# Designs tried in a protein design chat: VH-VL binders against Monomethylamine corrinoid protein 2 (mtmC2). Part 8

Target 1, 218 residues: Monomethylamine corrinoid protein 2 (mtmC2), of Methanosarcina mazei (p58978)
Amino acid sequence: MTNTEIFNKLTNAIVTQDIAGCAKLTQEALDAGISPLDIITKGLSPGMKIIGDKFEAAEIFLPQIMMSGKAMSSAMEILTPELEKTKVEGEEGTGLAITFVAEGDIHDIGHRLVTTMLGANGFDILDLGVDVLNETVIEEAAKRKGQKIILVGSALMTTSMLGQKDLMDRLREENLRDSVKCMFGGAPVSDKWIDEIGADATAENAAEAAKVALNVMK

## First folded at step 16 (VH-VL; from M3 with heavy chain G104A)

Design G6
Fold by OpenDDE, look of step 18:
Structure G6 (fold): chain C 218 residues (1-218), chain A 119 residues (1-119), chain B 110 residues (1-110)
Amino acid sequence: as target 1 above (218 residues)
Amino acid sequence: QVQLVESGGGVVQPGRSLRLSCAASGFTFRSYAMHWVRQAPGKGLEWVAVISFHGDYKYSVDSVKGRFTISRDNSKNTLFLQMNSLRAEDTAVYYCARYYDYSAAFDVWGQGTTVTVSS
Amino acid sequence: QSVLTQPPSVSAAPGQKVTISCSGSSSNIGKNYVYWYQQLPGTAPKLLIYDNNKRPSGIPDRFSGSKSGTSTTLGITGLQTGDEADYYCQAWDSSLSAWVFGGGTKLTVL
């Protein structure tokens, strides 16, 4: 199979909730010499995007999203070790990355990838998961006040992205803003948005996110 | 200790309504999607409904669509199933189940509450 | 009628090995992971196997799962009297967009 064919099959596996097939194809892609990042960005992520679009269009429902997520997770279990092979040992004090997907958002593709890349670049990871309340993020930040922390939030929908502003406001209200760095990403997130809400940074992709985070934490 | 405790079951006539509750303890309730699964007397298991972490999304099996509504109150660590227009075929033990997203399994079950629909 | 097909009953003596089969289709077992649940008499189901062959914490290695094609098998070695229960297979069905169960298998320890 050509790389393109493999990618298309991966996409389709996600869209049709073929969990076993997704895992198998992921391994096959690796065996064929395709990079983990390409597998994700050219095969798996396009599938999840389709799922997201269909969900928003009410063409599919919660169970399909959940099980496409499981398909993605199964692939990531295979890919994560490969991504970590290029792990750079972090310097003392690289920091803790608290990663999460915004409330109302259950899309975790970017979240998982960013989390993986952050870990691979020396960050300690606290993954809060998806559909995370701002209050939960604030609580976790508060518990660790004084530590070197970066909050890494993802949002794939405009509606879930709006919650990022609330989070920033709440961080300020709770006197936590200065004790944490804040990075947000996702399709709708822009530099303009980051500036508007007073966050520290954004990134276009997971690889960039890791590098940006490192820079922000310096 | 992780625990789910169902309540609200009883005997009702066809066409009536019943509301089931499931009290969760021993874990962060809002961090888990929740399900209802039922088991008719002497029969197997049937999935009924699912609800997301904060209740933003939910879905039910076709046989109960329009009649059953799943909901949750995370402030009270409680899952609900509102059952309207009950039918004889709805007679079952109803279980609430925690859904672990990593395994995609029903990894914790309550003891169940019995619903009997009879004329 | 259950989407997944199991034998209604199996039996064996203590110490023996038993297998419980579960047959599905390309839209469920053929595509997706299989799960197994144990239901002791008068109790709620308990997760026994996930992702075809993985055991949750606390489940002894006497229990095993395997998948081939559109079928799966639960294996129980060193059968004990306490293993007497109903066993259910479960999978996601992509065509039905639902979690589906087998009809259950009653295991009797002789």
Scores: ipSAE 0.833, ipTM 0.959, lowest interface PAE 0.5, mean pLDDT 93
Fold by ESMFold2, look of step 16:
Structure G6 (fold): chain C 218 residues (1-218), chain A 119 residues (1-119), chain B 110 residues (1-110)
Amino acid sequence: as target 1 above (218 residues)
Amino acid sequence: QVQLVESGGGVVQPGRSLRLSCAASGFTFRSYAMHWVRQAPGKGLEWVAVISFHGDYKYSVDSVKGRFTISRDNSKNTLFLQMNSLRAEDTAVYYCARYYDYSAAFDVWGQGTTVTVSS
Amino acid sequence: QSVLTQPPSVSAAPGQKVTISCSGSSSNIGKNYVYWYQQLPGTAPKLLIYDNNKRPSGIPDRFSGSKSGTSTTLGITGLQTGDEADYYCQAWDSSLSAWVFGGGTKLTVL
């Protein structure tokens, strides 16, 4: 199969909750020499976007999005070791990425992708998971004051964006703002919003997030 | 120790209602999807319903749609099943089960609470 | 009627090996991962096998799982009297939009 055919099949496996097929196609793509990052960004992630759109449109319901999530997780189980082989070995200076999904969000699939790509680009990872309170993020950052840290959060909804402002306000209140870099993403997040709350960066998508984070940490 | 404890079962007549509770301890309850699974006397397991982390999204097996409502209160670490318009075929032991989304497995089960619908 | 088909019972002597089969379709076992649960008499089910062949912490390696096509098999070696239980296979079924279980297999250790 061509790379485009493989990517389309991966996308369809996610969209149809073909968990075994998704894992098999992922391995076939690796065997064909396709990079783990391309498998994720060109095959798997487009499928998750379609599923998210269908869920928002009430075309599918909770079980289907859960099973598409399992298909993605099964592919990531195969891909994560391969991503670690391409990990930047060189330097202790890249930093720690503390990743989290904003309070009130319903799933963490984009978060897992961002976390994986950060790790593949040389960051150490502290993954706080989903539905994370700002206070938890503050506590973890405070424990590590003096380390090279980037906070990476995401939001799917406008109400979750207001939590990003609250986080920035609390970082300043706790005298932590200057000890960390802050990057926020998600559909409602814009460059204007980042400027308004005094954060450091945003990225258009999970694939670009790691590159943006590296630039911010320079 | 991770634990789930169901309560609220009993004997009721057809057409009546019951509310089951499931108390969770030893883990971060709000980080898991939760399910109800039932087992009729001498029979196998049947999935009943699922609820998302926040409780915003729910889904149930066709035979109970419109009659049963799964819900949760994350501040009290408690899962619920409101069972209305009970029928004889709803007679079963009802288990709450924790769902780990990475494995897609029911990895922790309560001991169950018995619902008997008769007369 | 169980969507997944298991034999109603199996038996073997202590120390021997037994296998428990489970058959499904392309809409469940064929495209999805398979799970196995043990239910000891009078108790709740316990997860034995997830993702076809993986064991949770605390499950000894004498329990194993495999999957081929639309069928799966639970293997138990070194049988002990404490293994007497009902065993259920389970998978997601995309056609039914439901988590489905087999009818259960009662293991007797003679």
Scores: ipSAE 0.600, ipTM 0.865, lowest interface PAE 1.8, mean pLDDT 86
Fold by ESMFold2, look of step 18:
Structure G6 (fold): chain C 218 residues (1-218), chain A 119 residues (1-119), chain B 110 residues (1-110)
Amino acid sequence: as target 1 above (218 residues)
Amino acid sequence: QVQLVESGGGVVQPGRSLRLSCAASGFTFRSYAMHWVRQAPGKGLEWVAVISFHGDYKYSVDSVKGRFTISRDNSKNTLFLQMNSLRAEDTAVYYCARYYDYSAAFDVWGQGTTVTVSS
Amino acid sequence: QSVLTQPPSVSAAPGQKVTISCSGSSSNIGKNYVYWYQQLPGTAPKLLIYDNNKRPSGIPDRFSGSKSGTSTTLGITGLQTGDEADYYCQAWDSSLSAWVFGGGTKLTVL
């Protein structure tokens, strides 16, 4: 099989909740010399975007998106050790990434992917987990005022994007906006939305997110 | 310690309603999807329903769809199952279960509450 | 009629090995990971095996899981009287859109 065929099969495994097939294909792709980043960005992540769109359109329901998430998690369990082998060496002052899933979101898979990519690109990580209240993000940023910090929030669902505006408003109210960089991602987030709320960046996928985060922190 | 405690079971006649509660403690309740699983007397386990960790999305097995509603109150660390139009075949011990999404496993169970539907 | 099929019972002497089988289909065990639960008499189920063959913390290595095709097996070695319980296999079923369990296997330690 060509790399494109492998990527299409990985995407389909995510979309159809083929958990065992996804893990098997991930290992086969690694054994064929395909980079972990390409497996994620060209095979797995497109599948997660498709199922997110289908869920938002009510074409699939909660169990299917949960099982697509498990397929992705099973692939990431294989890929994470390989990503750690390709880590960029010794970048002083990259910064701390505080990562979280927005309040009201249904899944943490984008969060885990972005967190993994940020760590692989030299960030220190504070992972706040899922369904994180804006107040918690504010508290953790305030505790670390003076450090080089990027806040990285993920949203899969359109309904959770409004919390991003509230977070930006709260950062300004608490005099923390200038103390942090703010990046928001996920399928519903656009450049125009980022401009509207006064955040610093967004990216099209998790690999791009790590690249963008590095540039923002320079 | 991590704990789930069900309540609200009892003996009811067919066609009646009953509401089950599941009190959670020792973990961050709102970070987990939750399930109900039931076990008829002398029988095996049957999955009943799931609810997302924020509570807005839910799904149930076909046999109870339209009759049972799963819900949660994250401010009270409590999961609920509203059971309407009860039938004799709904007689079971009802367990609440925490879902650990990294493993996709039911990793914490309550001790169950018994529902008997009988005339 | 359980979607996943298990023998109703198995037995073996203390110190021996037993296996408990579980058969499913391509829509469940075939493409999904398998989970095993132990239910001691009068108690709630407890997670024993996840992701086909992994043990949660606190589960001794005398419990093992394996999967082949549309079938899975729980292995228990060094049987103890405290292992007397019902054992359930479980998987997601994509055609039913449901988490499905086996009918359970009662293990008797003679």
Scores: ipSAE 0.606, ipTM 0.865, lowest interface PAE 1.7, mean pLDDT 86
Fold by OpenDDE, look of step 16:
Parts: sequence; structure tokens; C-alpha cells
Structure G6 (fold): chain C 218 residues (1-218), chain A 119 residues (1-119), chain B 110 residues (1-110)
Amino acid sequence: as target 1 above (218 residues)
Amino acid sequence: QVQLVESGGGVVQPGRSLRLSCAASGFTFRSYAMHWVRQAPGKGLEWVAVISFHGDYKYSVDSVKGRFTISRDNSKNTLFLQMNSLRAEDTAVYYCARYYDYSAAFDVWGQGTTVTVSS
Amino acid sequence: QSVLTQPPSVSAAPGQKVTISCSGSSSNIGKNYVYWYQQLPGTAPKLLIYDNNKRPSGIPDRFSGSKSGTSTTLGITGLQTGDEADYYCQAWDSSLSAWVFGGGTKLTVL
């Protein structure tokens, strides 16, 4: 199979919740010499995007999202060790990435992927998990005032994305904004939105997120 | 200690309503999707419904759609199942179950509450 | 009647090995992870195996799971009297958009 064919099959495996197929194809891709990053960015992530879009369009429902997530997780279990092998020893001083999914958001797959990619690129990771209150994020930022920190928030729904603005407002109110970098991602998140809420950056996918984070932290 | 405790079961006539509750303790309730699973007398397990951790999204098996509604109150660590228009075939022990995202398994179960629908 | 098919019953003497089969289709076991649950008499189900062959904490290594194609098998070695229970396989079915269970297998320790 061509690389393109493998990618398309991976995408389809995610979209159709073929967990076993996803894992198998992931391994096959690795065996074929395809990089873990390409597997994620060209195969798996496009599938998750489609799932997100379908969910928002009410074409699929909660269980499909959950199982597509499991499919992604299955692939990531295979890829994570490989990614770690290529881990660029973070330059001393890459910083701490505090990662989280916005309150009310059910999409944790993107979050996990971003977290993994950040770690693979030398960030120390504090994963706050999913459905995280803005107050929790504020508290964690406050505890670590003076450290090199980037907040990395994910939101795949418009409603959960709105919470990012509130978070930014709260950071300003608590005089923490200048002590942290703020990056947000998710399907609805745009450059315009980042500008509007006064955040530092956004990224289209997990791989880009890691690169952007590195640049922001320089 | 992680625990789920169901309540609200009883004997009702067809067409009536019941509301089941499931009290959660020993874990961060809002961090988990929750399910209802039922077991008819002497029969196997049947999945009934799922609700997301925040409660914004729900889904149920076709046989109960339009009749059963799953909900939750995270402030009270409680899962609910509103059962309307009950039928004889709804007779079962109803279990609430925690869904662990990483394993995608029902990793914690309550002891169940019995619902009997009979004329 | 169940989407997943299990034998109604199996039996063996203490210390022996038993296997419980679970057969499905391409839309469930063929595509997705299989889970096993143990239900002791008069109790709630307990997770025994997840992701085809992984054991949760506290589950002894006497219990094992394997998957091939559209079928899965639960293995129990060193059978104990306390293992007498109903066992259920479970998977996600993509065609039904539902979590589905086997009909259950009653294990009797002779």
C-alpha cells in the first residue's frame, strides 16, 4: 500500500470506530517506515476532525465519539513509545505545559494528543484532564508563578470555546496573564478568536501545537 | 472506597413512571461518563443508556428511546434514570456503571435496584 | 438472541482449566475491544478483562483473555470454588451503536 492509502485507511478506521483496524494499520504504517508524526497528522487526526464535524452536525452521537476516541487511544498506545524515542531532549528551559480540556467539553482525544506531542518536544507536563474549571487552571498557574509556563487549553465546541475568553479575563483579573503564555486549540478556535481574547497562539493540530508552543516559549 | 448505590426501584403497573437514582462516592463523579445497564430476571445484561461526564450529551438504546431519560447532578454526585410508560419487558435489576475512558470499560458497578412492572 | 453468543454453561473440577467462548461479528468483536465481566451469585457484575486481554488491578493472572477474528475466549486456570459465577463478554457494536453483551455463561465448579 502507498502511504496515502494507509493514511486514508487510518482516517476511515477512526471515522468508523474500527479500533482493531486502527491499531493494526498504525503498526503497519510504522513497519512501512512512516513516521509516527505523519501517522498522526495525515491519518489519525483527519479522522478525528471528521468525527468532530459529524458530531456537531448531529450525524453521529455520544457513543461514536467515545469509541472513536478509544480508537485513537489504541493507536497512540502504539505510537507513544516511538515518539518518545525521538524525543528531542528539551533544551533546558522549555518550560511547563499545563494542559486541559475546557469545562463542558467531551472531547479529550485532541487534548491527549496535544499533551503527548508537547511532552515529546521537551515540555514538562501537568495534565489537568477534562472538564476543567477555569478556577482550577487559575489556581495551578498561581501556584507556579515565576515559572516558565504555557497554558494549553482545548475546546472542540463553540460553547466550550467561549470559556477560554473567561479564562483569559480571569488571568488578567488575578494578575497572572503576564506570567503565563496561553495557547488554545480546537475546531472552532481561530486566529481571530485568539486575538479577540488576547491569547498568545493557536494551532491546527497536535503536531503544530507543539511547534507553536516551542516558539511561544522562546 | 469507590461506590455506586442505586435506589428508587419498586413494583409498578404498566404505563406508570419510576425514577431511579445512583449515588456515587469515593471518586470524582464529574470526571466519568455514566451508564445504566439492566438485567431481566434470569437473563443477561443489557445496556440501556449513557451520559457524558458533564451531562450535556446522552444516548440510549432504541427500546427505551422516548420513554427513558438519563440525567445527572454532579453537585450531588447522583445519576438518574427517569422511566416513563413502563412496560412488562422493562422488568429488571437496574445497575448504574462507571465508564472509565482509558479502558472504555464498565469498571465500577452498583449493586442494582429492582424494577418490576406487572399488572 | 444476544448479539454475542456464549455457551449457556461450562463446568470443571477445582484446579482444572476452563475456557468460555464468545462469538460475534465484524461489527463488534471483529472491530472492537472485548471485555469480560464476572457476576457472582446475587451480586453485581465485576470487570474481569478489558481490551481483549488486560486485567484490572486485583484480578489474578489465572484469568486471561484472547481474541481472534470475530471471537474471544476467557480462560480460567486453577479453578476455585469461588469462581462459580456467570461470565459475560461485552463489546461495542458499530452497526447498532450500542454496547452489547453476550448471553452469559454459568460456570459450575464440580
Scores: ipSAE 0.838, ipTM 0.958, lowest interface PAE 0.5, mean pLDDT 93

## First folded at step 18 (VH-VL; from G6 with heavy chain F53Y Y100H)

Design B6
Fold by ESMFold2, look of step 18:
Formats: structure tokens, sequence, C-alpha cells
Structure B6 (fold): chain C 218 residues (1-218), chain A 119 residues (1-119), chain B 110 residues (1-110)
């Protein structure tokens, strides 16, 4: 198969919850010499975007989005060891990435991708997990004031996106805004939204997120 | 220790209601999707319902849709199943189960609570 | 009337090997990963195998899983009397939009 055909099949496997097919296609793409980064950005991530849109449109329901998440996780299990072979460590100037899934979001879709890509690009990682209260993020940032920190939050649902504004407001109230960089991603997040809440950056996908985070921390 | 404990089962007449509870301990409850699974006497396991970790999204099998409502209170580490318009075929042991997102497995189960619907 | 078909019972002597089969369709086992659960008498089910052939920590390697096409098999070697239980296969079914289980297989150690 051509690379384009492989990417289209990967996207479709995510959208249709073809878990075994997604893992098989991921391995076939690696065997064909396609980079792990291209597999993620051109095949898998577009599928997650589509599934998020369909869920918001009530075209699919909770079980389907959970199983699309499993398909992504199964592909990442194959890809993560390949990404770790190129991991950059020991760069003291890179900083700490505090990663989290906002409270009120339904799944950690995209969170694992972003965390993996940040680690592969030299960030130290503090992964707070899912359903993270804004107060918890504030507490961790306050404990590490003076350290080079980027907060990286993701949202799949528009409801969870509103919590990003609350987090930015709380950072200002606690006099922590200038102590950290703030990056938010996810299907509903736009450049306009980032400007509105006064955050530092967004990116269109997990691979770009790591590059954008490095540039923001420079 | 990781523990799930169901309660609220009993004997009821058809058409009546019951509310089941599942108390969670030993893990971060709000980080997990939760399920109810039931087992009729002498029969196998049947999945009943799922709820997202924040509680806003839920889904139930067709046979109980409109009659059973899954819910959770993360401040109390408790999962619930409100069962209305009970029928004889709802007679079963009801288990709550923790769902592990990465493995997609029911990796922790409670001991179950028995619901008997009879006249 | 389970979507996944298992034999109702199997038996073997202590120390022997036993296999438990589970048959499904393209909409469940064919497309999806398979899971196995052990239910000891009067207790809750316990996860034995996930993602077709992986063992959670604490499950000894004498338990194994395999999948081929629309069928899966649980293998138990070095059979012990404490292995006497009901065993269930499980998968997600994309056509039914449901998590489905087999009818269960009672393992008797004789």
Amino acid sequence: as target 1 above (218 residues)
Amino acid sequence: QVQLVESGGGVVQPGRSLRLSCAASGFTFRSYAMHWVRQAPGKGLEWVAVISYHGDYKYSVDSVKGRFTISRDNSKNTLFLQMNSLRAEDTAVYYCARYHDYSAAFDVWGQGTTVTVSS
Amino acid sequence: QSVLTQPPSVSAAPGQKVTISCSGSSSNIGKNYVYWYQQLPGTAPKLLIYDNNKRPSGIPDRFSGSKSGTSTTLGITGLQTGDEADYYCQAWDSSLSAWVFGGGTKLTVL
C-alpha cells in the first residue's frame, strides 16, 4: 500500500473502533518504513479529531469513544518504544512539563500522545492524570515557583475548555501567571480562544505540541 | 487495598424500584469509568451500564434503557444504579466493576449484591 | 444464549493441561481484543487475560491466552485444585455496541 492508503486506513480504524485492525495497520506502517511521528500525525490523530467531532454531534456515544480510545492506545503501545529510541535527555534548559486532562472531560484521548511527545523532546514530565482540578494544577505550580515550567492541558469537549479560562484566572489571582508558560490543546481549542484567555500557545496535533512547547520555553 | 462493595439489594415485587450503591476505596475513584454487570441465577455475565469518570456521560443496554440509571458521586467515592419498573428478568447478582482505560478490562470487581424480583 | 460460545464444562486431573475454547464472530472477537475472567465459587470475577494473551501482574504464566480469527483459547498448565472455577471469555461487540461475555465454562479438577 501507498503511504496515503495506509494513513486513510489508520484513520478509518480509529473512527470505526477497529482495535485489532488499528494495531495491525500500525505495525505494517512501521514495517513499510513510515516514521512513528508520521503514523501518529497523518493517520491516528486525524481519526481522533473526527471521533471527537462525532461525539459532540451525538453521532456516537460513550462506548464508541471509549473504544476509539482503546484503538489509539493499542497503536501507541507499538509506537512508544520506537519514539523512545530518539528521546533527548539531559538537556537542563528544556524544563518541566506538567501535563493533565481537565476536570469534566470524558477521556484521556490525546493526553498520552502529548505527554509522550513532550518526553521524547527532552522535557521532564509531571503527569497529573485525568479529571484534574484546577486547584491541583495551581498547587503543583506554586510548589515549583522559580523552575522552568510549562502547563500543558488538553480538552476533548467544549465544556472542559471553559475550565482553561478559570485556570488562567486563578494563575493571575495567585500571582503565578508569570512563573509558568501555559499551552492548551484539543479539538475545540483555537488561536482565538488562546488569545481570549491569555494563554501562551496551542498546537494542532501532538507532534506540533512538542515543537511549539520547545519554542515557547526558549 | 483496592475495594468495591455493593449494597442495596433485596427482594421486591415487579414494578417496584431499588437503588444500588457501590462504595470504592483504595484508589482514585474519579480517575476511572465504572460499570454495572449482572449475573442471573445459573447464567453468565451480562453488561448493564457504563458511566464516564466525571459522571456526565452514560450508556445502558437496550433491555434496561429508560428503567435503569447509572450515576456517581465522586465526592463520596460512590457509584449508583437506580432501578425502576423492575421485572422478573432483572433478578440477578449485580456487580460494580472498575474499567481500566489502557487495558480496556474490567480489572476490579465488587462481591455483588443480590436483587430478587418476584411476586 | 450468549453471543460468545463456550463449552459448558471441561475437566482434567491435577498437574495436567486443559484448554477452554470461546467462539465468536467478526463483529466481536474478529475485530476486537479478547479478555478472560476467572470466577471462583461464590466470589467476584477476576481478570486473568487481557488484550488476547497478556497477563496482569500476579497471574502466573501457567495461564495463557491465544486468538485466531473469530476464536480464542484459554490454556491452563500445571492444573491445581484451586483452579476449579467458572471461566468467561469477553469482548466488545461493534454491531451490538455492547461488552459481551461467553456463557461460562465450569472447570472441574478431578
Scores: ipSAE 0.600, ipTM 0.864, lowest interface PAE 1.7, mean pLDDT 86
Fold by OpenDDE, look of step 19:
Structure B6 (fold): chain C 218 residues (1-218), chain A 119 residues (1-119), chain B 110 residues (1-110)
Amino acid sequence: as target 1 above (218 residues)
Amino acid sequence: QVQLVESGGGVVQPGRSLRLSCAASGFTFRSYAMHWVRQAPGKGLEWVAVISYHGDYKYSVDSVKGRFTISRDNSKNTLFLQMNSLRAEDTAVYYCARYHDYSAAFDVWGQGTTVTVSS
Amino acid sequence: QSVLTQPPSVSAAPGQKVTISCSGSSSNIGKNYVYWYQQLPGTAPKLLIYDNNKRPSGIPDRFSGSKSGTSTTLGITGLQTGDEADYYCQAWDSSLSAWVFGGGTKLTVL
């Protein structure tokens, strides 16, 4: 089986909520020598994007997206230990990454992956979890004013993405904007959006997120 | 202590309506999807409906579509099930259940409230 | 009538091992994780096993789950009188777009 075939099967496993198949294929991919990062970025993530799009288009319903998430999670359980093996000790002064999923968003997998990748690249991690109120993010930023901090928010839906603008506005209102770096990711997030809301950066996937975060924090 | 407490059950005639409530405590209610599951007398478990964190998304089993509506008030830590056009086959103990995102399991259940639909 | 099939009842003496089977199809157990719930008489169900074979906190290691193909099995070792209950398997069914349960198995401790 070619790598491309494996990736396509992974994508399809996510789209069709084949949890067992997803896990199996993930292991097979690893056994075939494919990197965890490629498995995620070329196989699993594309599937989740499709699911997100279908959900927004009302082609699938809440249970399907939930189960696709579970399929993704099953794969991540396999991949996480492998990713941790490649963990690089961060240089002194990398900073604290505060990670969270936007309020109202039902997707946790991207957040977990991003958090894992940030940690693997030397960031200290404060994981606020999913369905996080902007106020909570503001409070955490305020508590740590003066520290080297990057806020890392995830949103898979357009509706949850809109909350990022509110967060940025509130950061400014609270005089915290200049004390933190802000990075947002997710399928609907674009460079144009980042510019519009005045955030610092975006990333296309979890692997890139870590790299971008490092650059932003320099 | 994590706890779910159902209420609102009773005896009603076919065609009538009931509204069930589920009061949550001991955890961040808004951070969990919630479900209703029912159990007819002497029978097994049947999934009924699911609602997302903020109630933006809902889904129910076909047999109750158009009749039952799941909702929630996060400010009151309460889950609801509005049941209209009740039928005899809706007779059951109704459980609210917390859905844990990690396990994707019903990891917390209430004690249940009994709904009896009879002529 | 249940999408997942369980034996109606099983029984064993204290200290013995029992197994409860649950049979499904490719659209449920074949593709998705299986969960097990314990329901003591007159009480609400309690999560016993998740993700085929994982135990939540507080569940003793006497309880175990396994999955093969389109079937799953709950194992209980060192049977105790307090284990007398109904046990339900559960999975997502991709074809029905619903969470489905087995018919339940009544475990009697002799």
Scores: ipSAE 0.700, ipTM 0.890, lowest interface PAE 0.7, mean pLDDT 92

